# Ledger of designs, part 1: VH-VL binders against Arf guanine nucleotide exchange factor SYT1 (SYT1)

All scores and structures are predictions.

Target 1, 216 residues: Arf guanine nucleotide exchange factor SYT1 (SYT1), of Saccharomyces cerevisiae (q06836r405to620)
Amino acid sequence: SRRSSSIVNALSSFVNLRSSSLSSSRQQHLQQQQQLQQKLDVSLEDLPPVPAPEFSDSCKDFLIKLAPYGKFIGIILTEKDDEFKKNCLNYLLTNCFEFKNDPLDIALRKLLMFLELPKETQQIDRLIMAFSFAYYKAQKSYSKKKGIECPWSNADQVYFIAFSLLMLHTDYFNPNNKSKMTKHDFVDLVHNDKYSGGNEIPMAVLTYFYENVTAK
Below, numbering starts at 1 at the first letter of every chain, in headers, positions and changes, except where a header shows other numbers; Kabat numbers aren't used for antibody chains.
F stands for the ipSAE by ESMFold2-Fast; E and O both for that by ESMFold2, at different seeds; each is averaged over both directions (binder to target, target to binder). V2 = 0.75 x the mean of E and O + 0.25 x the DockQ between their complexes.
[cut] marks letters that were taken out.
Atom coordinates printed by the task and the answers are left out, and those that the model quotes come from them; centres of patches stay.

## First folded at step 4 (VH-VL)

Design a1 (from i9 with heavy chain T103Y; framework fv_inotuzumab)
Fold by ESMFold2-Fast, scan of step 4:
Structure a1 (fold): chain C 216 residues (1-216), chain A 125 residues (1-125), chain B 112 residues (1-112)
Amino acid sequence: as target 1 above (216 residues)
Amino acid sequence: EVQLVQSGAEVKKPGASVKVSCKASGYTFTGYWIHWVRQAPGQGLEWIGGINPSGGYTTYRRKFQGRVTMTADTSTSTVYMELSSLRSEDTAVYYCARETRIYMIVGSPYGMDVWGQGTLVTVSS
Amino acid sequence: DVQVTQSPSSLSASVGDRVTITCRSSQSLLHSYGKTYLSWYLHKPGKAPQLLIYEVSNRFSGVPDRFSGSGSGTDFTLTISSLQPEDFATYYCMQSIQLPYTFGQGTKVEIK
């Protein structure tokens, strides 16, 4: 049976920005409720019609309206090339997720644990690009605050590696693909991309990502 | 060396189907989209669609939807474009081309960097 | 869908001439993360198209420095500073910001 009312209450707290002042136990409870929403056998078609943003809505206002849609928020905000929805997605990823001190593979996993990956190719691109921008900004800010060097050159490099990891996962776990990408193939592919800075990523780091994404 | 090699010229009757191959070598085949572009006599370049060999994801220009099918065989690093219900207007040179980067699932600011040599498809009675 | 229009459709030139080709899109090709999705291609009869310029102004590997690209938003230009014999060809711009990808109609550079 659907537990929509209890999930809606938990997700309303999520959308209203997880404050850094919230206790660890409250954050864990919220994360469990978000994960539960993703595991529910509910399709977007089973929910009430998605509200259109009103002219007076801020990003926060619209995200509050979308809270009941939980895991589908990413799909909803990427359905069209729309500046307002893009700004709402950026707001969500910057203020409602914490990516500081996360390696990229863990941050990507965290994103996809809470937001369902869209099925349409351009929607997936919009989601991963927005994620990469938010991740880079968080990493740069965190590194500056700690007085250490940021391991990433720019958001474009993050996007290239994040997308490469997503494609590696798809390639590796596709049962119809008989010629799976090897560790050597992955490293070679990333290192051959000099325009996006893939060649700047150490082999040990790429090997680590490969092993983690393919799960041993 | 990175290269794309296409199958040879085809002559077909109206209503027939044609299947053109594009064999990739010198790079990680599943890492890049392959697009198909044609040029009819006296006309410009026209994008038909593309395929990501990794997931088998395809995207087609709406006017070809229902007539075109793109497939990839990862064991031979080969992409195929099949066009059915051929008309005389389908007479063209068909090119496959690699999208430069894994920058997005479809599209790239870096363009199509490696092209096949082209396959002439002639549709006549 | 995004329409792209080139001007002129053809031009006649001599070796050593400066050639300018213009491309205009029906909407901005600037992506929200700062990249502009406009590329230029050279096409000769009996040969495959070749990438010349990507992301408005970046020469592809091996492309001679006489080729340059410029522009922003909806208006773009390809310039050949001193035309060489091998440059007599048809030139195409392409947008790749939205599906379907669309080419301009082409600009044929003919010998005078």
Scores: ipSAE 0.037, ipTM 0.582, lowest interface PAE 5.3, mean pLDDT 83

Design a11 (from i9 with heavy chain I102F; framework fv_inotuzumab)
Fold by ESMFold2-Fast, scan of step 4:
Structure a11 (fold): chain C 216 residues (1-216), chain A 125 residues (1-125), chain B 112 residues (1-112)
Amino acid sequence: as target 1 above (216 residues)
Amino acid sequence: EVQLVQSGAEVKKPGASVKVSCKASGYTFTGYWIHWVRQAPGQGLEWIGGINPSGGYTTYRRKFQGRVTMTADTSTSTVYMELSSLRSEDTAVYYCARETRFTMIVGSPYGMDVWGQGTLVTVSS
Amino acid sequence: DVQVTQSPSSLSASVGDRVTITCRSSQSLLHSYGKTYLSWYLHKPGKAPQLLIYEVSNRFSGVPDRFSGSGSGTDFTLTISSLQPEDFATYYCMQSIQLPYTFGQGTKVEIK
């Protein structure tokens, strides 16, 4: 339940940003910086600098320096569209998380238990996209090792479903929302998506995800 | 058949408001953003804004902020664009167009794949 | 705002000609993990615009194979390998990575 509560708190932060415009992103960023400073026992002034190209450290070394920042590492690595930080996030999700045996909803829960969901929309996008690529890679490798067909077509399909699950949880548990998304609405919405491959996912699997996300 | 059907031509005086409808059929209405794009005589295409029918979330180009309002009625699968305080430079053909919802937030690589037929709005004294 | 500029603004061509149109953005349209948010549209007077190419190089369903897209980062090209009578139109590129979405000014392909 504490794990569920942690995920609900992270997704509540996302709810507050669903209606945000790009014009308010600076205010969202400043608010997030302020909240990080209030929660951390380590100063934001002590953040390790991004190494210059000619003096680049490995992602592993950089992540070790970020260890004191705990679950805020995701926010730190997605703050800006920075190639080194993006590589470090990909390293973290590929090598420090284990997703091969996880259904997508459980993998997403695992992600949000260890990395706090950012408040700014572009940062959320970067985190969930990085997660989706790591998850897809793990699933494809696992399926190949087991000699079975991978149930996922590509990382974009994983990304679409992962965001759909975040939105479902937000929609379902928001007390201000008077018209909750039904199981039929969710399955229909996802299964009729032809661009992201939602239509290729069996309805039974989508029903399973709906029931797990909304069960609490 | 996937279609977006718009309301008919409008003639308005400066200072008036116009409300154009865009009725969707043949697909899951809440799975797609609906954008509004206009073309003034002799000009190129100009993006006005968009709406996510699933959450009712809207985004507008800054120059239209305060004058444009987009709404969605999920029971009739219809999106509306209302533009107020009309000026002669608002004379244009207005199009609605759908875009795959890549996230619950705007922005996708998939482009606007289905377009309404267009609604001519003429603003004249 | 991301500015999008097309060249040329207009060109004259004959049926069977190879036509190339370029599109340049003021900043990279490359999103996370290699997705590039650029699409191309065909627009004729009295008709709605039509999607031709999405994500730089992917032809939309039903679009003839004479249309192709290429490019990366800030520089993109639409090519029509052998112009047909129905291809005399205005072509637009659009970026959708940043709000507001912005179109190029258009390239009018006219009969010689």
Scores: ipSAE 0.016, ipTM 0.532, lowest interface PAE 6.2, mean pLDDT 81

Design a14 (from i9 with heavy chain I105V V106R; framework fv_inotuzumab)
Fold by ESMFold2-Fast, scan of step 4:
Order: sequence, then C-alpha cells, then structure tokens
Structure a14 (fold): chain C 216 residues (1-216), chain A 125 residues (1-125), chain B 112 residues (1-112)
Amino acid sequence: as target 1 above (216 residues)
Amino acid sequence: EVQLVQSGAEVKKPGASVKVSCKASGYTFTGYWIHWVRQAPGQGLEWIGGINPSGGYTTYRRKFQGRVTMTADTSTSTVYMELSSLRSEDTAVYYCARETRITMVRGSPYGMDVWGQGTLVTVSS
Amino acid sequence: DVQVTQSPSSLSASVGDRVTITCRSSQSLLHSYGKTYLSWYLHKPGKAPQLLIYEVSNRFSGVPDRFSGSGSGTDFTLTISSLQPEDFATYYCMQSIQLPYTFGQGTKVEIK
C-alpha cells in the first residue's frame, strides 16, 4: 500500500503524515504561504524572476524580498554554495520555526511542511544541514533553560539522525525495494555510527522514531 | 563483523573493460556510500568516485567520466566498478571503501573507515 | 578541485623517533557548520589503507595514542610521538570538503 517510488515523493508523503496538530504563529504564516502556492499548483518557473540580493541587503531584507516565493525559499537559498544565502537560510530557520518542544521527527516534518524539498542532492544536503544546526541550537538553549541535560551532543549528530529518518522513510515506502529496513536494521545502522554519536542514542528513542516514521 | 570483500586479480588487454566487485557484510548496505580508490605502481592514492547504494546515485572524478560506471545490487549487498577503454596507465590496485555516514553527495569529515583488500588490475599487450 | 600537498615526500627515521608529516590544502577545509574535512591514512604494500585520524585530530578506534593530528584551515600535521617498527609505511592525508575527494601525494617513512 505504499506508493512513493522516489526520494522526493517519499519525503513529501512524510510531510503529509505529520499534518494536523502542531502550530506556532510564525509556522502558521509559512504554512499559509505554502498552502497558497500548492493550491495554485504553481512551479517556480510560473513566478516572477527571483530577485538577486543587493549589496546592502541584510538576511532579513533578502528574506522579505523572498516571502512571496513561499515554499520555494529553501530551493532558492540552497541553489549553490553561497555564504550570504546560507546565512539567510540559517536566519529563517532560527527565527521563523519553533523547534524547542519538538522531537526530531516532528521538527523535520515541520520543516518539510513549509519548505519544498529541493530535487538536487547537494541542495537537500544544504537544507537538512542548516535545519540540523538550528534544531540543535534550539534544543540546547531549551534544555539549559529547563536545567536538564540536552539529549543531543552536537548538530552533526542531529544531522545524521535527520538523514537516517529521511532514508528510513524512503526505504520503507519505496515499492521497488523488496528488502525493507526493519526496526533492528535501523537501530543497527544508527548505533554503528561512532563519529556523529549515533551510538549514543538510546534504543527506546530510535524505536520511537522508527514506529512513527513507518506508521500507516 | 563489518567487511568489504573484493573480486580477484584481472589481466586485460588495452581497449578492454574490467568489472570489479565489492561485497559488503555486517552492516546496513544501503545506509553508506562506497568509494573506489586506486593506486598505480609507484604512485599515490587516487579517488575515482563513489556510489550511494540506496538510490544508485553516483559521483565520478571528471577524468573518468564516460569510462567508469558504478552500480549496486542491494539483493547481494555488492557494489561494482566497471572501467572501460583500458589503457596501460590504468594498471593499479583498486580498492573499495565505506564512508561511515548517511549523507548525500557533498562529502564527509569522517573518512573511509572500512576498506576492501584490493584488486590488482593489470593492463598489458 | 581542492589540491592537497604533503611534505616531506619521504623521510628516514629510527624506532623511538618523533615523526612529523605536514599536509597543506589549496583552500580552507573548514565547513561553515564547524567541521574540518581532513583525514589521515596508513598504507603498507600488499595491504589496504587504514584510517588513522578523522576530522583533523580524532583518533579512529584501535589506533595507538602515539598518533596525533592537529591543524586548522589549510595547514595540518600528523605526529607519531615514538615511532614503532610497525609504523614504517606510507602516510596520506585526504580532504573531503568537496568532490572530488583528493589525497596528498604520500609520505614514505623508511628505516634509517
């Protein structure tokens, strides 16, 4: 009963699975923009030409110019390895999203609900890396405020787990893949990572993520 | 135990093709990139390219574009590297190596942690 | 492409010696998210290369503590504090900040 056969389609369905009970005022605004773009069934080619940043633009100035592009902002800001656009993406993720109360899988769904996944591998990587950095900073700040230990060791660990969740969704819902990743496979994959601290994530947390991602 | 096991030595004529296999075991095959690196006699290590077995996405060093093809068979946990239009300067030991993180094609700070034993390819007339 | 240059190309040393190998890249290997994409490998004839150090200074599992890595930006160093008989080998640094991955030309550590 699983229909998606591509990474982009699988990630889009992953976003849809999240779709009802999470909100913040900034996320509502981005969600409304994304829904309007989707309703019109527009592609980026159907919109006015994307403005180039002016020399004097701050990240905030450029993001204001990009607001009408809604769901395409992620694609625009990750088009190439550009320091200014990377800083604008980081600004967007820090100021327009609320991640402090979210487990990683829910935060990832929020990201993808508002920003369309790029189709190119390097752009997806830039988007998810920026997300992981913003998520880690939010979690670390929140944990410090609450006087508890942050469950995450660093942004790179978040990045590894975020991509692992995307890969799990793609693997599990791709009908072309006869050998689906089991719960045991997923835990083993994550626990074999000694470099990003995947081995430090409790089995209970990973089984929670597995069950949520693979739910019908 | 995590292992990469490669096919045996090959002797080829100039202009022929060679296909080297790299069989993975002990880990989730589709979760990691496999890279190919060679060493010609008296030369250093040279990165050829890599493949993500999950999507079959490949990245090749520019000088090998059009001559190299990397493929993955998820049913046997095996990666293949095929090099065509062989020249004498392609004589080298060819290694497969695992990249230890799940990422797309950008690269990794973690290095290649598990290596195959190597396959000697000799191209001679 | 990012170019990587090692020095020296070879050196002669005795057991117990301190050995230093340098690696220089044509551009910074520091990514804007704070990671530096530089690793070191040991290679012996007839054997596969072995990972020694990743991300500049992190020793890979099972690697003896006499091996250490340091550096930042474009300049990196591998140090062997007290050379052992099994350490006579060729050493390579590798950058992986961008494709294609590139290795230094190698440094051969030979017995005096």
Scores: ipSAE 0.055, ipTM 0.571, lowest interface PAE 6.0, mean pLDDT 82

Design a16 (from i9 with heavy chain V106R; framework fv_inotuzumab)
Fold by ESMFold2-Fast, scan of step 4:
Structure a16 (fold): chain C 216 residues (1-216), chain A 125 residues (1-125), chain B 112 residues (1-112)
Amino acid sequence: as target 1 above (216 residues)
Amino acid sequence: EVQLVQSGAEVKKPGASVKVSCKASGYTFTGYWIHWVRQAPGQGLEWIGGINPSGGYTTYRRKFQGRVTMTADTSTSTVYMELSSLRSEDTAVYYCARETRITMIRGSPYGMDVWGQGTLVTVSS
Amino acid sequence: DVQVTQSPSSLSASVGDRVTITCRSSQSLLHSYGKTYLSWYLHKPGKAPQLLIYEVSNRFSGVPDRFSGSGSGTDFTLTISSLQPEDFATYYCMQSIQLPYTFGQGTKVEIK
């Protein structure tokens, strides 16, 4: 039943409350929470069959139907290149998350705290691309409202840095990788990118991201 | 100097497997996807698939799924492409190539900027 | 799959000539974030392919300024303003907006 359900709004409220209540220790705390969420042993195949959207469903209607699937919503909405599911994902990221006052690393942790990262490469791409668009729009709107310059030049730049952070995390915490990326390696890697504007990101910002992502 | 160096030419019988190596140097190995592209005699370039050495993410063109396996050894900065159940139409020069920008998991590069010298694989009876 | 078609398949030219090669895709290569994923490569027998142009019109480092790229959506062009002896080669365009990445069939530039 979708009657009186505000689960999508409740999730947004919960995400915003938890994110905004954090301060000087938030990077470490969010990373710990992210790791704990990923430790859960239930898989999508263990759950009842995912309902198909009905022709008359709005994005909100379908998201309410998906609420019981929780962390798997990202996987469900990205399973194929589907216009309706893409619109539902964009709706979710725009209306159920609050990113406007978050650094990118905190916003990414917030996303992955609630949505499991897909295993298939194109699904991961769809999820992170949609996230990056939503994050950029929120940052641009917030900066304009405050009368300050947006630190991001476009959504593709956000996408590039978001994947760079995922790569850094994988590189640093993979026990099979014997040569970990150093802070200098990470800064140089990002700064050598002129294609997505990685070269425009200040060294201090990249140093901040490196230290927070690699924190134990 | 950024470079990719491939293993030498191979001659195989139909039904055999071939494993080609691609050794990277001069850059952060785990920061870039490596793609494999082939050219059969008298034909154009054909993309086979790619791998990100960080985490082992792979993507393959559908016609090669089940026959191709890409792996990476981060300790030697080397990527491998193994192609099984070889047929005469697999005779080609095989190239490894680095994606122009860092990506962990997406497969939409602006281009491929650093290429290996190529490995000729001949499949004959 | 996104199909990519080049024209012509081959052409004969002399040193100093202006050469134009076209590339058409079966669908738009424009990403929703404003980038167009179309690149051009030069390939000579016995050598690896070389990146010439990325994102439609951006010349790769070290590529001579006689090479230029243009176009949008589904219609793209590579131009060599004054052909040099080292430019006799096969040229390929590639789309990388979606998997699988696909190359055009190639355009062979031959000496007259």
Scores: ipSAE 0.214, ipTM 0.645, lowest interface PAE 5.0, mean pLDDT 83

Design a17 (from i9 with heavy chain V106Y; framework fv_inotuzumab)
Fold by ESMFold2-Fast, scan of step 4:
Structure a17 (fold): chain C 216 residues (1-216), chain A 125 residues (1-125), chain B 112 residues (1-112)
Amino acid sequence: as target 1 above (216 residues)
Amino acid sequence: EVQLVQSGAEVKKPGASVKVSCKASGYTFTGYWIHWVRQAPGQGLEWIGGINPSGGYTTYRRKFQGRVTMTADTSTSTVYMELSSLRSEDTAVYYCARETRITMIYGSPYGMDVWGQGTLVTVSS
Amino acid sequence: DVQVTQSPSSLSASVGDRVTITCRSSQSLLHSYGKTYLSWYLHKPGKAPQLLIYEVSNRFSGVPDRFSGSGSGTDFTLTISSLQPEDFATYYCMQSIQLPYTFGQGTKVEIK
């Protein structure tokens, strides 16, 4: 639909702006991010209301209205356990991001470059769950088109590993944490999980993630 | 070998604060959420909140918000729960418990698989 | 918050009896990934709670096969097929699909 195209184009412009920033030095990236935040013209108090049931708009229309909020869209869509906002978040992650060629750590970094990580734990969980579902769908579709086996068993496994990577980053870079997780600790931790398929992830893949997440 | 060991019983006056410790051993401490659950005399189990020891991220039941603080010391593999402005209805056995699924913030399929032995906190006038 | 209610609050039984405890939630505990986040615990005075069943019907490691869980959506059941002396205790269900985690009020299984 034309509305879908408009959202994709608007968000692609935002993504391109961020991608350009990321190709620069880290200091230049941080400065540009701060300038973008200072240039945000819309008030968080002026957020569009969730449509009334009798006059319900599509997720596409709501996302168009949220475009000026840029990086805060993730926080807005995860504020409550709301079906409409959940559907909008799923649409955003499925149609406005490209994950098919990304290893999970890169896809997660891409997500967090364009959507600010919420502060509240339930909101973080909702964002990462929606991301994991979208990532898995993209990976499954891509693998099927290429005639290769999908490296992921299901969306829950992606969710488990994505959250493990967030935990690793926090553990490793927290200055108050004196007992930082080693590569062996991380691999052992993930492999001890038999409920989400963490034990199925090859050691080489986990060591790859560890090296990349802990790199400066 | 996987264990959670809690500090001993406490007797406090109304308005005081209490800090209960929970020492973990036999597993990767920073990989699992630790939750706190209490049981007042003649009452059922009540979830208070939880902490991710890796990042120090916490989540609290709303009725305890502002009175409860959970912290983790990764160098000693110990979680603390501090409850302030104590009331007589805070008299309870307090348990720490490990959440089985290591990276879920909520919705763990196993719930809580390893429990501390409990700490009796008595609030008396 | 998701409300969790157990029935009965207490029951009297004899060794060898089949015991059934029910748990109802105010909303579905089925997650979008197909998992249902309901667990059952055994609690005895002076001891820590013990996990019996997770994800509705899965016995935790070391739990005797006389314990079984069933149910879906909002209605769940814990069954003890043949009650043993060590099973006289209070049983709790817990939902963990969303914060705050909530327990049922408990069901006390007493000697008849």
Scores: ipSAE 0.143, ipTM 0.605, lowest interface PAE 5.6, mean pLDDT 81

Design a18 (from i9 with heavy chain I105F V106K; framework fv_inotuzumab)
Fold by ESMFold2-Fast, scan of step 4:
Order: C-alpha cells, then sequence, then structure tokens
Structure a18 (fold): chain C 216 residues (1-216), chain A 125 residues (1-125), chain B 112 residues (1-112)
C-alpha cells in the first residue's frame, strides 16, 4: 500500500517536475529529442508481456504495475474500449499531469512527450478524448479558483480543437499534400463547426495555435 | 455556399469500370472526410467508404475491397470514386457526402451534413 | 458489423398526424466518452438525402421543430409531431460509432 502510493506519487512528481519546465522552446526541443531516443532504443515487443489487471486492482494499483512500460502506457490503456482501462487513463491524466497553466497546444505537446501516440486510429481517439476531458476539468477548476470565466465551454469543444491541431500538423507536414492548409483555411475550418462550439473560439486564439503548430 | 457537385450519369457494360467525381467548394477541402453512399433501385442507403483528403487515407466496406478506389486531388478540391468489375447489382445512384472527421478514422456523432446531388450509374448488357 | 433495423418499413399517414419511427442497433451506440453516434436522414426520390437529426436528439440547422429525436443505447425514435405535405419521404437512421457505417433499411411515410 505504502510502496505503491510512493511509486505513483514519484511518477506524478516526475511528470509535474518535467512539465513545469516546458515554458521555453529549448526545453520542448530537449524533451522531443529524449522521446525520439527512447523510441529508437526500445519497442513494446522488447518488454515483458503486459500484465492483465486483476479483479481487485484499483486504477492506482494497475498504473503502478504499468509504470515500467513508461511511454507505452497510453497504448496499453487504449487497446480497446474497456471501462476499467479508461478509468485508469482518466486517473493518470487527471492526477499525474499538470495542465491548468497550459494553452491547449502546449498541454497536447506535454501529453505526447510522455505517452507515445498509438498507431491505431481508435486508440488515438480514446487517448485524445481522455486528454480533452482532463484538460477541460483542469481549466474549469483553475478558472473557478481565480474567479474568472473558463475560456472553454465543454470537454467536447476541447476535443474538437485538439484533433484539429493534430489534423493541422498532419496536413502541414505531409510531403504528398501539395495544397497546405493556410492560417485562413484553419480558422475557417474551426469556425464552420457549429456542433462542438468551434465557431465560438476567437480568431486570435486560433491564429496563435496555427503559428505554433506550423513553426516546426 | 458549401456545396458538393458530382459528375453526370454513366451507362456501363458488366465488367467495365466507372469513375465518379465529387467537386467541393465553399469550405476547407482537406478538413473533412468525404464518404460515398449508394442506393440501388428499390433498396436502402448503403455506405461504400470514405477518404480523408488531407492524408489520402481511405476506408472501404469489405464487400467493395479490391473493386473500389477513392482518391482526392487537393489542387482541384475533387474526390473520385472508381468502381471496377461492374455487375448489374451495382446499378444505383451514388452520392458523395461530407462528414467532419478531424482524425483518420474517428467516427462522427454529427453524421453527414452536405451531400452531392447524386450520380446515376446504370450497368446493363 | 453493427446492424441497424427500423420499424415500421412503411406507414400511411395524413397531414397533421403524429408519426413515430423506431431504430434499433445490434449493439450500444454510446461512445465511451458520452456521445451517442446516431443520426437521422430524410430522402426523397430524385433528391440527395438530408440530415435531420444528429447525436440522437439535435436538430440540424434549418430543420423544423416538428422533428425530434430521442433514445439511448440501442433504441432510438424519430418523431414528427404534425406531418406536413413535404414530409412524405423515406427516413433512415445511421450508426457511425463503428466502421462500416450502417443505415437502417428505411421507413417510407406515404400519404393515406
Amino acid sequence: as target 1 above (216 residues)
Amino acid sequence: EVQLVQSGAEVKKPGASVKVSCKASGYTFTGYWIHWVRQAPGQGLEWIGGINPSGGYTTYRRKFQGRVTMTADTSTSTVYMELSSLRSEDTAVYYCARETRITMFKGSPYGMDVWGQGTLVTVSS
Amino acid sequence: DVQVTQSPSSLSASVGDRVTITCRSSQSLLHSYGKTYLSWYLHKPGKAPQLLIYEVSNRFSGVPDRFSGSGSGTDFTLTISSLQPEDFATYYCMQSIQLPYTFGQGTKVEIK
């Protein structure tokens, strides 16, 4: 119980410590280099078989068992639509990451520095949806504490913008795409969304995101 | 005005191929998946597949795998659906439809909001 | 594949009638994060299908308020509170939680 608590607290502290230093492009670059080096060194296939959760496991218990799998935790927890693993992912993103002071693009980069993006599309969807709920919760709590209005209407709006940023990155850096999405195109794409509240996001915020995502 | 405009009616013999175009205007072409749906005479709507113009990524219903090819030309904002080895059962009105998908294969709770006018493909001997 | 079945396959109605169409899926259409991936379409011969309702109960832009959607999990309903002449058409539900996307077989609303 004590040892398990200490390991989870150490993981949380480690993530928070690393995350708090991401205010500069130099730190972001160094983190990306570390992530790339890890991907070159080890694949999930090189590690021992992933343990199955036991009936008596709490989310915290299972996350402690997954700690040695590091960057692969996101892939493991999103393997299929599973309630327990979804709850574990939500626990991880809510309690082991710090998002309250981050604009969405920085928070998304922070997530992807620590968790390898899955290759299967439904797994990517599960990861980014869980991230969006955790981010929205953190932003809502922070705004309430500061006595200001939350800039986000709901988690679905965050989810839409987060995926729009991933799509922008894919569009912009795909060498086979001869017609790159312009800043105007990105703003129009987001503002044409009446379903998730994309139309409510200020142009200045979207142009900020566009410039940061496309800056390389 | 957001619009999808399809190519005109086609008459083909069994074994031939048909290529239907769908030209998009009034929105950011690479931001939305385009799906293809058909309706055979006296039957309901049948989803064929879709394409993400941003990456050229495609997904097809298994029964059409190997016979259908979807492509996108970002310079002309046009999606194409080519169906080969045509059979009489392929006689149908073919529709292209826009759906907001901001990742490769994410499903959409919002459905398909903008539809082309349809292209009648007749397969007859 | 997720199978979608509509009931009835056809019905006869008069202008002013309340019409109810049901849609049943072979598995839950509730995504793990709370969205339900069920939409309704109106289709007339010679015209493209038109989106009426998305995410179970949300009317698409410009759709009259006589159209309403309800339901959860595997059971869904489209209601037209007071049928108008332009509403004689075939109605389809569609699930989009899982590929391939699948439509119900359609419900034809015919004049009495």
Scores: ipSAE 0.221, ipTM 0.634, lowest interface PAE 4.8, mean pLDDT 83

Design a20 (from i9 with heavy chain I102Y; framework fv_inotuzumab)
Fold by ESMFold2-Fast, scan of step 4:
Structure a20 (fold): chain C 216 residues (1-216), chain A 125 residues (1-125), chain B 112 residues (1-112)
Amino acid sequence: as target 1 above (216 residues)
Amino acid sequence: EVQLVQSGAEVKKPGASVKVSCKASGYTFTGYWIHWVRQAPGQGLEWIGGINPSGGYTTYRRKFQGRVTMTADTSTSTVYMELSSLRSEDTAVYYCARETRYTMIVGSPYGMDVWGQGTLVTVSS
Amino acid sequence: DVQVTQSPSSLSASVGDRVTITCRSSQSLLHSYGKTYLSWYLHKPGKAPQLLIYEVSNRFSGVPDRFSGSGSGTDFTLTISSLQPEDFATYYCMQSIQLPYTFGQGTKVEIK
C-alpha cells in the first residue's frame, strides 16, 4: 500500500510538470483515487476495473489512465505478453525512475519500493527483464558521459544478476529452506554461468551484493 | 561432476501411487529448476511439471494436477515426483532434468542441459 | 497452450547425407528483449535425452559442429550437415517461453 501512494504521486507530478492537461471531471476522478489509495490499505480487486488501452493511446496516455492503480501498474503491464503494454512499461522505467548512479541491488530495491512484485512467475520475468534493460541503458549512458567504463557488458547480464539477487533473497529468508545458499555457493553459481556473462562479474562485486541482500 | 541420479524401475497396479527420486550432485541444488518429462511406449516426450528447490514452488501441466506432487529435500539434494491413481497409459520412462533458475524462473532459452538416466514405471493389471 | 509441430515425422537417410528437420510453433517464441525460447534434443532408446541446440542456433557444449539450428519467430530448422552412424535417433524441438513447456512430436531419423 505505501508504494501505491508513492507511484501515484510520482506519475501525477510527472503529468503536471509536462503540461498534460486533463478534463475537470477526469482530474477529480484521479484525485479521488489517489486519496483512496493514500488513506486505505487497498488491493487491486478494491479498485475500479482496469481500463483497456484505446487505439489512439500513446504509452504516456495509458500510463496517465493507470496512475490511480499505483503499485499495481507493474502487475497490470505484465499480465499478458502484449507489445503495447511492454512499451508502456519500458517508458515508465526509462522516464519515471532514476538508476544512473545506483548499484544494481539498490536500483532493484528502488523498483520494488514503487511497484508490487507480481505473484505469477512469467509476470515477474517480464518486470525484471524490463527493469534490467532500463538499468543497463541508464548505466551505459551515464558511464559514457563520465568517460568511465561501464561495469556491465549487456542487459542480459544485468537481468541474470538481478534475478539471481531476487532468488537469493527468497531462498535466504524462506523459513522452510534448511539449506541456505552460502556466499561461496552464490559466487560459484553465478561464475558457472557462461550464457549470460555471470562468469565475467568480479568476485568482490558478487560478495558485496550477497552481503547486502542477506543482511536485509 | 554434474549429474542427476534417479531411483530404480517400479511395477505398480492400476490405482496405486509411485514416487520417483532424483538426486542431484556436483552443482548448487537450489540454483536450478528440476523438471519431469516422460515418454510412453511409442509416444513422444511429454512435460509433466517442474519444481524450484529454493522455496519448493511447483508448476504442473493441467492434465496431471490433482494426481502429481513434486517435492524437494534440500538437505539431501533430492527431488521427488509422486504420481497417484495410476492408469495403464501412465506406463512410461520418467526423466528428471535441470534448467537454469536464476535467468528465467519459469522458462529458460537455455533448455534442459542435464538429465537423469530415467526410471521405467510399468502399470499393469 | 503453445503448440509445436515437427516435420517430417520420420525420414530415411544414409551416412553422409544432409538432414533437415523443421519445427513450427503456434505463436512466436521471441521474448521482447531478444531471446527466442526454442531448443533441440536428441533421444535414443535406452538413453536419456540430450540437449543439442539452445536459443535457436547455439550448440550446447560438446555437440559436434555438423549440428546447426536456425529460424525465427514461429519457424525453426535443425540441420545435420553430414549424418554419422551415431546420429540415427529421434529429434525433438521444445518451446519454453510459456507454460506448459511443449515438445514437438519428434522426428525419427532411420537408416535407409
Scores: ipSAE 0.034, ipTM 0.583, lowest interface PAE 5.7, mean pLDDT 83

